# VH-VL binders against q960a1r229to459: the designs that were tried, part 42

Target 1, 231 residues: q960a1r229to459
Amino acid sequence: LKGDRIELLLPKNIDQFKKFKKDRTVISSGLITRFVSTRNPKEFSQKWISTKYVKEFNEITVNKDSVVVGAALNIQKMADTLTSSLSINIGKEIDSFIQKFSSPQIANFATWTGAIISGAKSSLSVSDLLILFNVLDAKLTLLNNSGELTQVAIEEFAEKKLFATHTIVNAIFSRSLTGFLFCLKLGETSEQDSTNFNFAALVGNQVSRIFVGLGGQPKRLTSLEVHIDAL
Key: E = the ipSAE of ESMFold2; O = the ipSAE of OpenDDE; V2 = 0.75 times the mean of E and O plus 0.25 times the DockQ between their complexes.

## First folded at step 19 (VH-VL; framework fv_solitomab_arm2)

Design y3 (at its last look DockQ between E and O 0.75; V2 from the best seeds 0.71)
Fold by OpenDDE, look of step 19:
Structure y3 (fold): chain C 231 residues (1-231), chain A 119 residues (1-119), chain B 106 residues (1-106)
Amino acid sequence: as target 1 above (231 residues)
Amino acid sequence: DVQLVQSGAEVKKPGASVKVSCKASGYTFRDYYMHWVRQAPGQGLEWIGYINPNRDYTDYADSVQGRFTITTDKSTSTAYMELSSLRSEDTATYYCARWGYNEYSFDYWGQGTTVTVSS
Amino acid sequence: DIVLTQSPATLSLSPGERATLSCRASQSVSYMNWYQQKPGKAPKRWIYDASNRATGVPARFSGSGSGTDYSLTINSLEAEDAATYYCQQYSTEPRTFGGGTKVEIK
């Protein structure tokens, strides 16, 4: 798409993406993109590049030891993939947790990458996806400005603010996790359309992972983990 | 025991619509994804889509995208698939199949619903 | 999409003989399942994750394989084993099936 206000490139693969990215703003969801563009003043002009049609950003791969989810996929598709590919004691809880995630419209059309970045940028918002990624010890494959791919932990991504310089290509989830996942979400209303507090605990694994979300980055409860693991 | 019971055979003309049902019993309906697989006469099996009953989220194969719609009625533990803009190549037996956890396979199948599209 | 090629298309053997069914994937897959289908009936899960027999499946059935090559073996065929067997992969979306091998008992 090309216009007076916004120029949008739609690469079909990662090589094209690398080539054309340059100084363009990376965007993903078409629905959200349109919404944002309509709010821009007529005098405002931006150059954008979308991940929506990039092949490598839309792939799902289920390995024996990991699940790989492309960055251009919507939140619900990611959740469904994890639910279908992880152990029942973890996957079912993910499904249940995401069921309460915002509105279906957002879950169906917004990318999980957008949600992760939004959560990582905020010091106030409580992100359900961010805590989920933390408790599952998710890894992100990142593309830097030099065209190189690197893998980082979700915690490092947020801490180092890599969203400012890198593009998320995919997320990698371990399938080696054992035990039970417990998630809690508390919102403003009975429908939990927003989150004020969330909690996630993976117990029965070699090492327990427990996080609490009160705003910004989820906090790991290491002392509680040690206690639980000693029981 | 887990059971998936589907609606009866249908005969339709090209361009028409039909809705097939799959009633689930013997397990918690919301806890499992329901998939649909079809089989043309004398041919193999083709995955065509699924639904997450918890969110009513669906995904479809390219071959049926925009024409087929999967839905659920949680109160009756029933999954539905509406086939619209029917084509002759849609002639097939349609199966609902549950995706099983941990074993990563279709562990239970409906008995199938034959849909014939003919002029 | 991952293409699964099954061979042979038809296998005709006598009772007591050994049957070997092959399923080859166009690329490496993580999970391979097998389904048994008799004429006019729905498929039944038969082998899951390459080598696990589903509930009720006789011990004469076995599955093996990894990567791109998988097989289902029937040790000492019985009349009731006459059916079409389909392989199915779970590694890359969409889930896909092989073309099937029809086992006939002479």
Scores: ipSAE 0.734, ipTM 0.879, lowest interface PAE 0.6, mean pLDDT 92
Fold by ESMFold2, look of step 19:
Order: structure tokens, then sequence, then C-alpha cells
Structure y3 (fold): chain C 231 residues (1-231), chain A 119 residues (1-119), chain B 106 residues (1-106)
């Protein structure tokens, strides 16, 4: 076969990334994803574009009211950033919860975006990272195929299946959250086991947020939130 | 009371390695991130990197990547910084510093360890 | 990397005078800390989040600023205030420090 080549682009900023993304498989730092296209028998190519060196995908920005975590960061770096940047009763629980669902080997290599996309795509799996993002009211900055940036709540990302048409640029977490974060994971060691269950609650915040994971997107328990907020 | 006590001064030849210790007391060692910062003679402060002692995860400034290794010994509540292939420009005082929650700053510092690299 | 430029490099003043130390960031930052360092000693946390005094810092110290421009002010300088003061940002990684302002008492 003529043309069996892999072309890897290493853009340095989001503007370069936007110009070359259109027909390429995005590779996140620490994980590999790919797409193969074949146009005729004499030409085969795999065209990849990496997020590893894109400035905006690797940035961490701590603002007064928010912390922004780039899409190419691994799970452990994201967790450490949130732990260091949020209030102690939220940050320490994040640090503790990550230990319950991700080994150091996985957390140090896998990107948080890969885990979020995997969780958002599944109607059967219970995602621990996805429920954490929901309870923290995370927002995602997304890049569409036209090069436009939009910002959506984590719930909307899965609900509207935006992983199919958009690339995640970063996540944004509020630093104004108060109260106590409580996270639980129940189930066997295999993540493929349909008996997995998780739970996450932020209580004592101005408006409580309580979620349960029973398969697919986490479910918000608004009736329980109202009850707790009334106490 | 929180205290960070570092190992004593070191004099080394170029090409050698040095390992500086930082023994913590007065708090639960695994609950706080430990950072390392260096200061060349007559110069300002330069951030090296940190360790999450709960996960043993480390990250380093790009400018120092490849020669620094930060580790911990949880049983003695001690953080370590090792620097290999020493160069004369590595002559500095090395500090450990604890990251403070809710105040988002380095709240406690070790007394510093002077490392002199001379031929 | 965000570069923090402190000025002046050295500030020599008499006791009772007002000292103002400047820290300018190469791009906007949201979070600025200050550390005091005396010769042969480790830095000590002094001001955090631009304006909050750390425990044990005298009321004569105040911090202010936003965006790219931050300052540390000593209302009435005392002999014990002789030290080098470093600003530090953590709005982006790596966390960076300014070059320091040495405050001397005449």
Amino acid sequence: as target 1 above (231 residues)
Amino acid sequence: DVQLVQSGAEVKKPGASVKVSCKASGYTFRDYYMHWVRQAPGQGLEWIGYINPNRDYTDYADSVQGRFTITTDKSTSTAYMELSSLRSEDTATYYCARWGYNEYSFDYWGQGTTVTVSS
Amino acid sequence: DIVLTQSPATLSLSPGERATLSCRASQSVSYMNWYQQKPGKAPKRWIYDASNRATGVPARFSGSGSGTDYSLTINSLEAEDAATYYCQQYSTEPRTFGGGTKVEIK
C-alpha cells in the first residue's frame, strides 16, 4: 500500500490547533486516540493532531473566583490543582476520592478529558470523575468544528452528546463553593461490573448539590437538596 | 506547632548528586503538599516542584525537569529532594515549603540547606 | 511563565518613614502573596491574597493591588522591618517570585 504514513501535528497554541484539526484524530496527553481514513487503495494515512503542546490545553489558571484546568492534564495533576485551589473541606475530599477510583499509574497517565468523555458516552457505566464534576458544578470550554468556543455545564455536555461535535479545551471550577464535599464509591474492583454505585454531595453550600450514579449520567437529587437546605 | 527541619549544608563536586531532607512535625504529613524552592547566592527564589505525599505524585518546573527527584518517607514524615549531575549553577540554598490551604500560600518553610558545588 | 518585577531593588529609609514596595506582573494575575526574608533565614509568609496579613504581621504592613500592579506598604518603618520582601503569584504555573526589594534602615 502506497501512502501508509502517520502524520502527527504538534501545534503550540489553540489557533494552530483550530487550523489543522478538521480531519485529524485528537491525541490527548497520556492517552492515544486515533482515526484512520482511507480514500483509495493506493493512499492510506493516519492523520493525528496532539494536544500535548497546545498552550491552552496545558494551562492552569487560578482566578479569584475560578480555577481553570486545561484538557491535556492528567487526572492526578487536575486533582492536585483542585485540592490546592479550593477550600479545605472540598479540596481534601477530592484528594481522598481520587484515591478510591484511580491508581497512581492510571491517574498519572490518563487525562481527565478521556475519563469524562468515556463516562459521558456510556449509558451503563458509573463514572466517578463525572459525578465529581457534576457535584462541583464544573463547566467545560468546548471548541466546535468551526473554531468557535462555547462554555457549557458538565450536565449539558453529556445530555446533548457534545463529545461527538466538540473538543474539550478546559474545565472551569468555582472557587466560591463552601461547605463540605462527601463522595462515595460502592462496588467491586471491576469498573465493568453493572453493580457499581456512587454518590457525591456538597452540603452547607449556599445551594446544596447532591448526585447519585446508577449508570450513565449522574442524577441530581433536587428533592433531597431542598430538604437538606431547609434544615 | 508546625516545624520543617532540613539536613545540613553540603559541599559537592560537579557531576555528583545531593539529597536534602526535610523532616516535618506538628501536623499530619500526608495532609499537606510539600514544595521545594531554591535561592542562588544573592538571587531571588525559584520554584522547583512539589510532591503530593498522599499519592507520591510529583511535578516540576520545566526549567529544572530531568535532574530533580522529590520523594517522601511517610514513616518518618520526611520529604527529600535529590539533584543529580550537579553543576556550579546549582549552588544555592534549597528550601522545603508547605502549601497552606484556604490561604493559598507557602505557610511554613524549612530553615534551608546550602548546597555548594565547587571544583 | 509570569515574570514578576519588583522595584525598587533597594529601599533605604529612616525609622518612621513610609515604605512602598512595587510588584509588577508581566500579565494579569488574580492572586499575589508576599514573603519577608531576613539574611540567613528562610522566607516567612507575610501577606497573602494581595491584602491579608499573615498571623503575627504588624498592622503597619498593608498590601494592595490587582491585575498587573501590586504593592506592599509599611506605614511607619521600624528597625525590625529591615529585610528583603518577595512577591509571589500562583495564578499560573509555574508559581513564580519577584526578584525582591531589600528594605534597609538608615
Scores: ipSAE 0.649, ipTM 0.855, lowest interface PAE 1.9, mean pLDDT 84
ESMFold2 (binder alone), look of step 19: mean pLDDT 91; pTM 0.927

Design y4 (at its last look DockQ between E and O 0.84; V2 from the best seeds 0.00; counts 0 for: pae O 4.2 > 2)
Fold by ESMFold2, look of step 19:
Structure y4 (fold): chain C 231 residues (1-231), chain A 119 residues (1-119), chain B 106 residues (1-106)
Amino acid sequence: as target 1 above (231 residues)
Amino acid sequence: DVQLVQSGAEVKKPGASVKVSCKASGYTFTDYYMHWVRQAPGQGLEWIGYIKPNRDYTDYADSVQGRFTITTDKSTSTAYMELSSLRSEDTATYYCARWGYNEYSFDYWGQGTTVTVSS
Amino acid sequence: DIVLTQSPATLSLSPGERATLSCRASQSVSYMNWYQQKPGKAPKRWIYDASNRATGVPARFSGSGSGTDYSLTINSLEAEDAATYYCQQYSTEPRTFGGGTKVEIK
């Protein structure tokens, strides 16, 4: 009584990843856990490739003007990096906002990449991580099927559905942002419930950034930003 | 008046465990990362890991992962570091240190806790 | 891991002399900090972000450098400056320290 076999490739660096990615479904450690918990045969592919052990996908680099977070890092580690490397008014708010997502143990198993892709694919859900990336003007480094690297704003990643044709390598956040970050999350009955509405504003920066999440992609409130910046 | 006050020196046998405390005062304990650093006699400083108290999130250096456990008690503003299966090379002074925002450095240090592992 | 190499290991000088402590990183570093540690005491933040003195640090201390090469200078050594000075980087994890330079007063 032999079942279907599954092959999981564990490359150690980006060059190995490029060479062996073709014809395989890319997964992170957090995604593997979620696939197993569903037990749906159609959610498993027979040939997978993991980002878990790729050196470049696990790197964190803090530069004077930017911080770079590898794609394979969990949400908690990304949040800690941003909290520690950004200004206190931004970092403290990120830390407080992440506290509301879910149990730290569950968040430790989920990658930020998985959450971003899930949010970018949905026209109905309200993603807390996606609105945070938007308010912080995050950039993504992407690897296409030809092995070429490009950088795009988080908005373009979602608009052009680049999750279907590209692999995220890292995220890049500016350390030049100033002012105060305000984040709000509202859900049904409990902090553990899914978000019905969220809001994120960076005020006191040279150009304010204000977003609202009502379902699907966060919407930028540019008219409000102009009004606030005029004060 | 930020202060980090650590528990007293410990003498342990190989195979035992030790739990070092670091009581914080003069600031909002849950707002800051608490790190642990050790220093073997006559040696330099080695970073161990950290905890963010309001989320109970920890991470550790790869070189030390497996035997260290960092925890907090938010009600007493106290961080703890526990080291299990002690070896003689774990003889060191263990420091807690707070990560300072905007200066991106360890701005306040505990006085240190000497742990001696001896047969 | 970024390796920080401090030199000299020991610097023995007379009061009033100029002391220069070197810290070299194995790759470019965006943040270099310095800590002073006196015997039997915890380290204290001394210089942060290459050149900024922490509160209470005398003006005779200055830091400089960028990229891979950093230094700490004491422009007129005083008896209370006898200590070990450690550099520390923040550009990557783990946050690593140099091996230290022990400053002694003849």
Scores: ipSAE 0.483, ipTM 0.764, lowest interface PAE 3.0, mean pLDDT 83
Fold by OpenDDE, look of step 19:
Structure y4 (fold): chain C 231 residues (1-231), chain A 119 residues (1-119), chain B 106 residues (1-106)
Amino acid sequence: as target 1 above (231 residues)
Amino acid sequence: DVQLVQSGAEVKKPGASVKVSCKASGYTFTDYYMHWVRQAPGQGLEWIGYIKPNRDYTDYADSVQGRFTITTDKSTSTAYMELSSLRSEDTATYYCARWGYNEYSFDYWGQGTTVTVSS
Amino acid sequence: DIVLTQSPATLSLSPGERATLSCRASQSVSYMNWYQQKPGKAPKRWIYDASNRATGVPARFSGSGSGTDYSLTINSLEAEDAATYYCQQYSTEPRTFGGGTKVEIK
């Protein structure tokens, strides 16, 4: 897209992305892009670069020990991939949880990356995707300004505010997790995009993982994990 | 027992549309992804798309993107494939297939629906 | 897309003989499945995750392989084994099938 107000580049691979990223704001959702551009004043001018058509940002890879989901994929696609590739005791719960997470419109068109970044930036909102990523011990592949790729845990990403300096390329989920996943979301009404409280517990794994969300970053309940694992 | 029962054979002209159905039974319809696979006469199998029944989210192969539409009726546990702008190369037997958990494979198949596109 | 090449295209053998079907992937895959299809019928899951027999599949069938090379073996062929066998990968979207190997019994 070209215009007086917004210039948008659409790289096709990560190398092009690296080359063109300089002095540009990274975006991933076409709908959001259109919405923002429409609402901006006439004097508004920005240079953007999109991950929408970058090959590496749109790939899904299912390995024996991990699932890799590209950053440009929508929330539902990410959820579908996890549901289809993880054990039934975990995957079904993910599916159920995501179904309650947001409207189909949001899930189908918003990227999971956008949701993760939005959640990570907020100190007030309760993010369902963040708690899911935490309970699953997800890792993110990040591209820094130097063009290098690094892998970090989701907690580190949020804690160090890496969203300010890095671009998410993909998420990596372990397929070695065992046990059962339990997720809970409480909002004002059913099927709302907003969440007041969420809870996620993976039990029956070698080490239990339990998180609670009341706003901002999910909190890990380590003492509860220890207790559960002792049972 | 899990069963997938599809609608009968169809004959259409190029440019026409047809809708094929796949009725599922013996399991919770919304818990499993329903895929569609086609097979041209004397040829191999080609994945063409799937739907998540509980959210009606779909994904399609590039070869059919924009022309084929997958939908579901959860009340009847039925998946549908609407084929529009039919071409001669769309002549094939179309199968619905369930993707199984844990075993990561198409564990159940419909009997197939033959769609013939001819002038 | 991952391309799966099956060989041979046709395999004609006598009852009691051993059949080996090959499936080669254009790149390494994590999961390989095999389906049996008889003329005029829908495919049936036969082997899943390289080496697991589906329910009802006779013990004479076995699967093996890793990376890019997979095989399906039929020990002591029977008349009922006449069919086309397709391999299918689940590692990278879209899911893809091989061209199939037609097994004929003389």
Scores: ipSAE 0.054, ipTM 0.681, lowest interface PAE 4.2, mean pLDDT 90
ESMFold2 (binder alone), look of step 19: mean pLDDT 91; pTM 0.924

Design y5 (at its last read DockQ between E and O 0.89; V2 from the best seeds 0.83)
Fold by ESMFold2, fold request of step 22:
Structure y5 (fold): chain C 231 residues (1-231), chain A 119 residues (1-119), chain B 106 residues (1-106)
Amino acid sequence: as target 1 above (231 residues)
Amino acid sequence: DVQLVQSGAEVKKPGASVKVSCKASGYTFTDYYMHWVRQAPGQGLEWIGYINPNRDYTDYADSVQGRFTITTDKSTSTAYMELSSLRSEDTATYYCARWGYNEYSFDYWGQGTTVTVSS
Amino acid sequence: DIVLTQSPATLSLSPGERATLSCRASQSVSFMNWYQQKPGKAPKRWIYDASNRATGVPARFSGSGSGTDYSLTINSLEAEDAATYYCQQYSTEPRTFGGGTKVEIK
């Protein structure tokens, strides 16, 4: 008797996730219904594992020096968290920037991890969330295949293609950032997949961070940073 | 001066609904997130949830999930909280509170709206 | 959720005495705020980030602590200080409050 079958695991904590993750496709919690409804599962014994209910992937922690946002949070919740916990001139720009590149319907349900992985994989598209992570010098906590946790900068995650071998557990943002954040998006629509150019600058920090998105990974403008810091 | 003015006290029967308003003045309404907190008689404070008025995005405490709806009307600088299927244990004073930047605390509170649910 | 346990539940003291209110968290927190609430009134921000007085808060109030143990001290109690004081953490969502310490003036 032939039939299509999907096994979907819904672990409740990271220990369960580690135990059952092996050889399974990880499904983003923010789009799980859309993902399932738009695919035609034809694979007998296809095995999936969800991040949606993992406690540690849904946690938010605000420390003196950092904000930690779990991997299963949607884009809008992450943005609101950063806005509420970072300095006003950075947080309010994050709040404003999110409005430029994602509709509320998508931002309310899509995970930030899905958007980051999609941006990190692409050599052609311009990712607004990825440039934001770069300008804020975001770090990612990663879970490797052996169940060990490591922390890497967002640039290293994309450069070394760690999305292929690791699962994102959370993102870490410094609360010691100072100065002013400015973000710009230019595109044909307000949809993320239509951005032609973006730009993000954090000026007045210890060392300025300035990035441009022209396709693929954001490019750091170190010569401009040196010039601006000299003024 | 920043001011949050809430609607008046309500007396309701179990199973009814209530909608509390919180009118903001003295600042740009969409520049700040609005939170709701309740306090049962003689008890402490419980965080309910918040709204980002630019996005109409809300999130709620797991303990209260399902019956609360937070909304805004940006044209009147007013936040609303609606609670459906009222129970006697929902008897409380409901406060709106603004989240303050750089101080990371609730810097301004409404005067409170007492909701009494009695059979 | 982080549970905040305040003690004592009620503190009854005479004017001029020193009051110390304790707030213990179920796990380490990085941000502790304090709110004053008088009967029939809304809470007011009193101390933020453990030790910073909000605008208009008298100098006799001070806050201290870190990790799991925080306190609010009133170094010379005045009649107008009679209120319930709530601690509130902003380190893990959801934001949570302590059960309150009611300060009464004999």
Scores: ipSAE 0.730, ipTM 0.883, lowest interface PAE 1.2, mean pLDDT 85
Fold by OpenDDE, last read:
Structure y5 (fold): chain C 231 residues (1-231), chain A 119 residues (1-119), chain B 106 residues (1-106)
Amino acid sequence: as target 1 above (231 residues)
Amino acid sequence: DVQLVQSGAEVKKPGASVKVSCKASGYTFTDYYMHWVRQAPGQGLEWIGYINPNRDYTDYADSVQGRFTITTDKSTSTAYMELSSLRSEDTATYYCARWGYNEYSFDYWGQGTTVTVSS
Amino acid sequence: DIVLTQSPATLSLSPGERATLSCRASQSVSFMNWYQQKPGKAPKRWIYDASNRATGVPARFSGSGSGTDYSLTINSLEAEDAATYYCQQYSTEPRTFGGGTKVEIK
């Protein structure tokens, strides 16, 4: 019960979120644990805002050409959505890959945005979600401090470190992707940097997309793509 | 051939619990998500939840959230739905339905299990 | 949630006549499916993605539509077509069904 006063806002819609986002730390939880203030006193923020109950951040939209997944959804829900809305040759692999990604506890409770941001911030960690997003050529809808929405590629998000200045609203996945998705992971399923290596390849009738993760941002294997596409 | 075979009709009192089963055959059970849809007498269809058998991840409609629990037994390729804290409005025929890939629809349905909740 | 309104609620026609069933969505939907349900039986997938007949569905059945307006048409009704037909959307979660149109054959 000791400590600085913490204010947590729980906006119900994006308009409310926009209104109060400025000067507040964004979190995905609806609760702030007492422990947060104790662990990082220097970075303690008194003003917080949660995405958890924001309507637009919890929405799933399946379009003819795209799938949109809200930022507040957990990893498994995101994966299930993609599995359910993409072709079998892609969706099944996503389902399988996520199964190997992390423990159910992590996948069922952690937001995909949290995972993406964590991966994007790290130069050392191998992020399974980052490679998945990259191979699928995912786009992110971002909200800036001015209340404007912009759409960027996942690569740009990471390269420009937009997580520092923007809030992820949703992810957009193309449904026009054809072919087969192959995802590989080496490492143990654990809460910490358990992945040592990951690989993702989308091959088929469209331009191949091939990525390897050895730490930090996944690397695109363009030469291999060209080779595969020539076969 | 894909088949979904459900357990028999149930009659329960309000507040009671019942567990309905849906045995799948003819396909790899863990490759498809199993959904549940109910239909009150003389009414339309209502989606109530699903399970990812690979991860045992579930999601539910608001109308049944906290009262209904979907589970699976992979060894028997069976999905279960436990209905707890039964209410009269839960009286319905409950269907398990497989969500199909590519065609984005419920491609196979169980024969239904009628659950009657009456005092 | 997306509300699907089906009309008419009941359609009574004679064999050989044309039946048109309407499904209107409260907002634009990407995927619309239709299910046939006979009394005391489980629903059966009938039309998927607006216009594709499921396996075993007679050619006299057709589906069309886009955006908010979809329809199922039965060209030249047969006695066996007597059933309730439900539309179902897959565009937003939760997935929702229409109220159904009961087709009766005189």
Scores: ipSAE 0.910, ipTM 0.966, lowest interface PAE 0.4, mean pLDDT 93
ESMFold2, look of step 19: ipSAE 0.711; ipTM 0.875
ESMFold2 (binder alone), look of step 19: mean pLDDT 91; pTM 0.918
OpenDDE, look of step 19: ipSAE 0.837; ipTM 0.919
ESMFold2, fold request of step 22: ipSAE 0.727, 0.695; ipTM 0.883, 0.870
ESMFold2 (binder alone), fold request of step 22: mean pLDDT 92, 93, 92; pTM 0.931, 0.938, 0.938
OpenDDE, fold request of step 22: ipSAE 0.895, 0.902, 0.910; ipTM 0.950, 0.965, 0.967
ESMFold2, last read: ipSAE 0.707, 0.696, 0.549; ipTM 0.871, 0.869, 0.789
ESMFold2 (binder alone), last read: mean pLDDT 92, 92, 93; pTM 0.938, 0.935, 0.940
OpenDDE, last read: ipSAE 0.907, 0.907; ipTM 0.965, 0.965

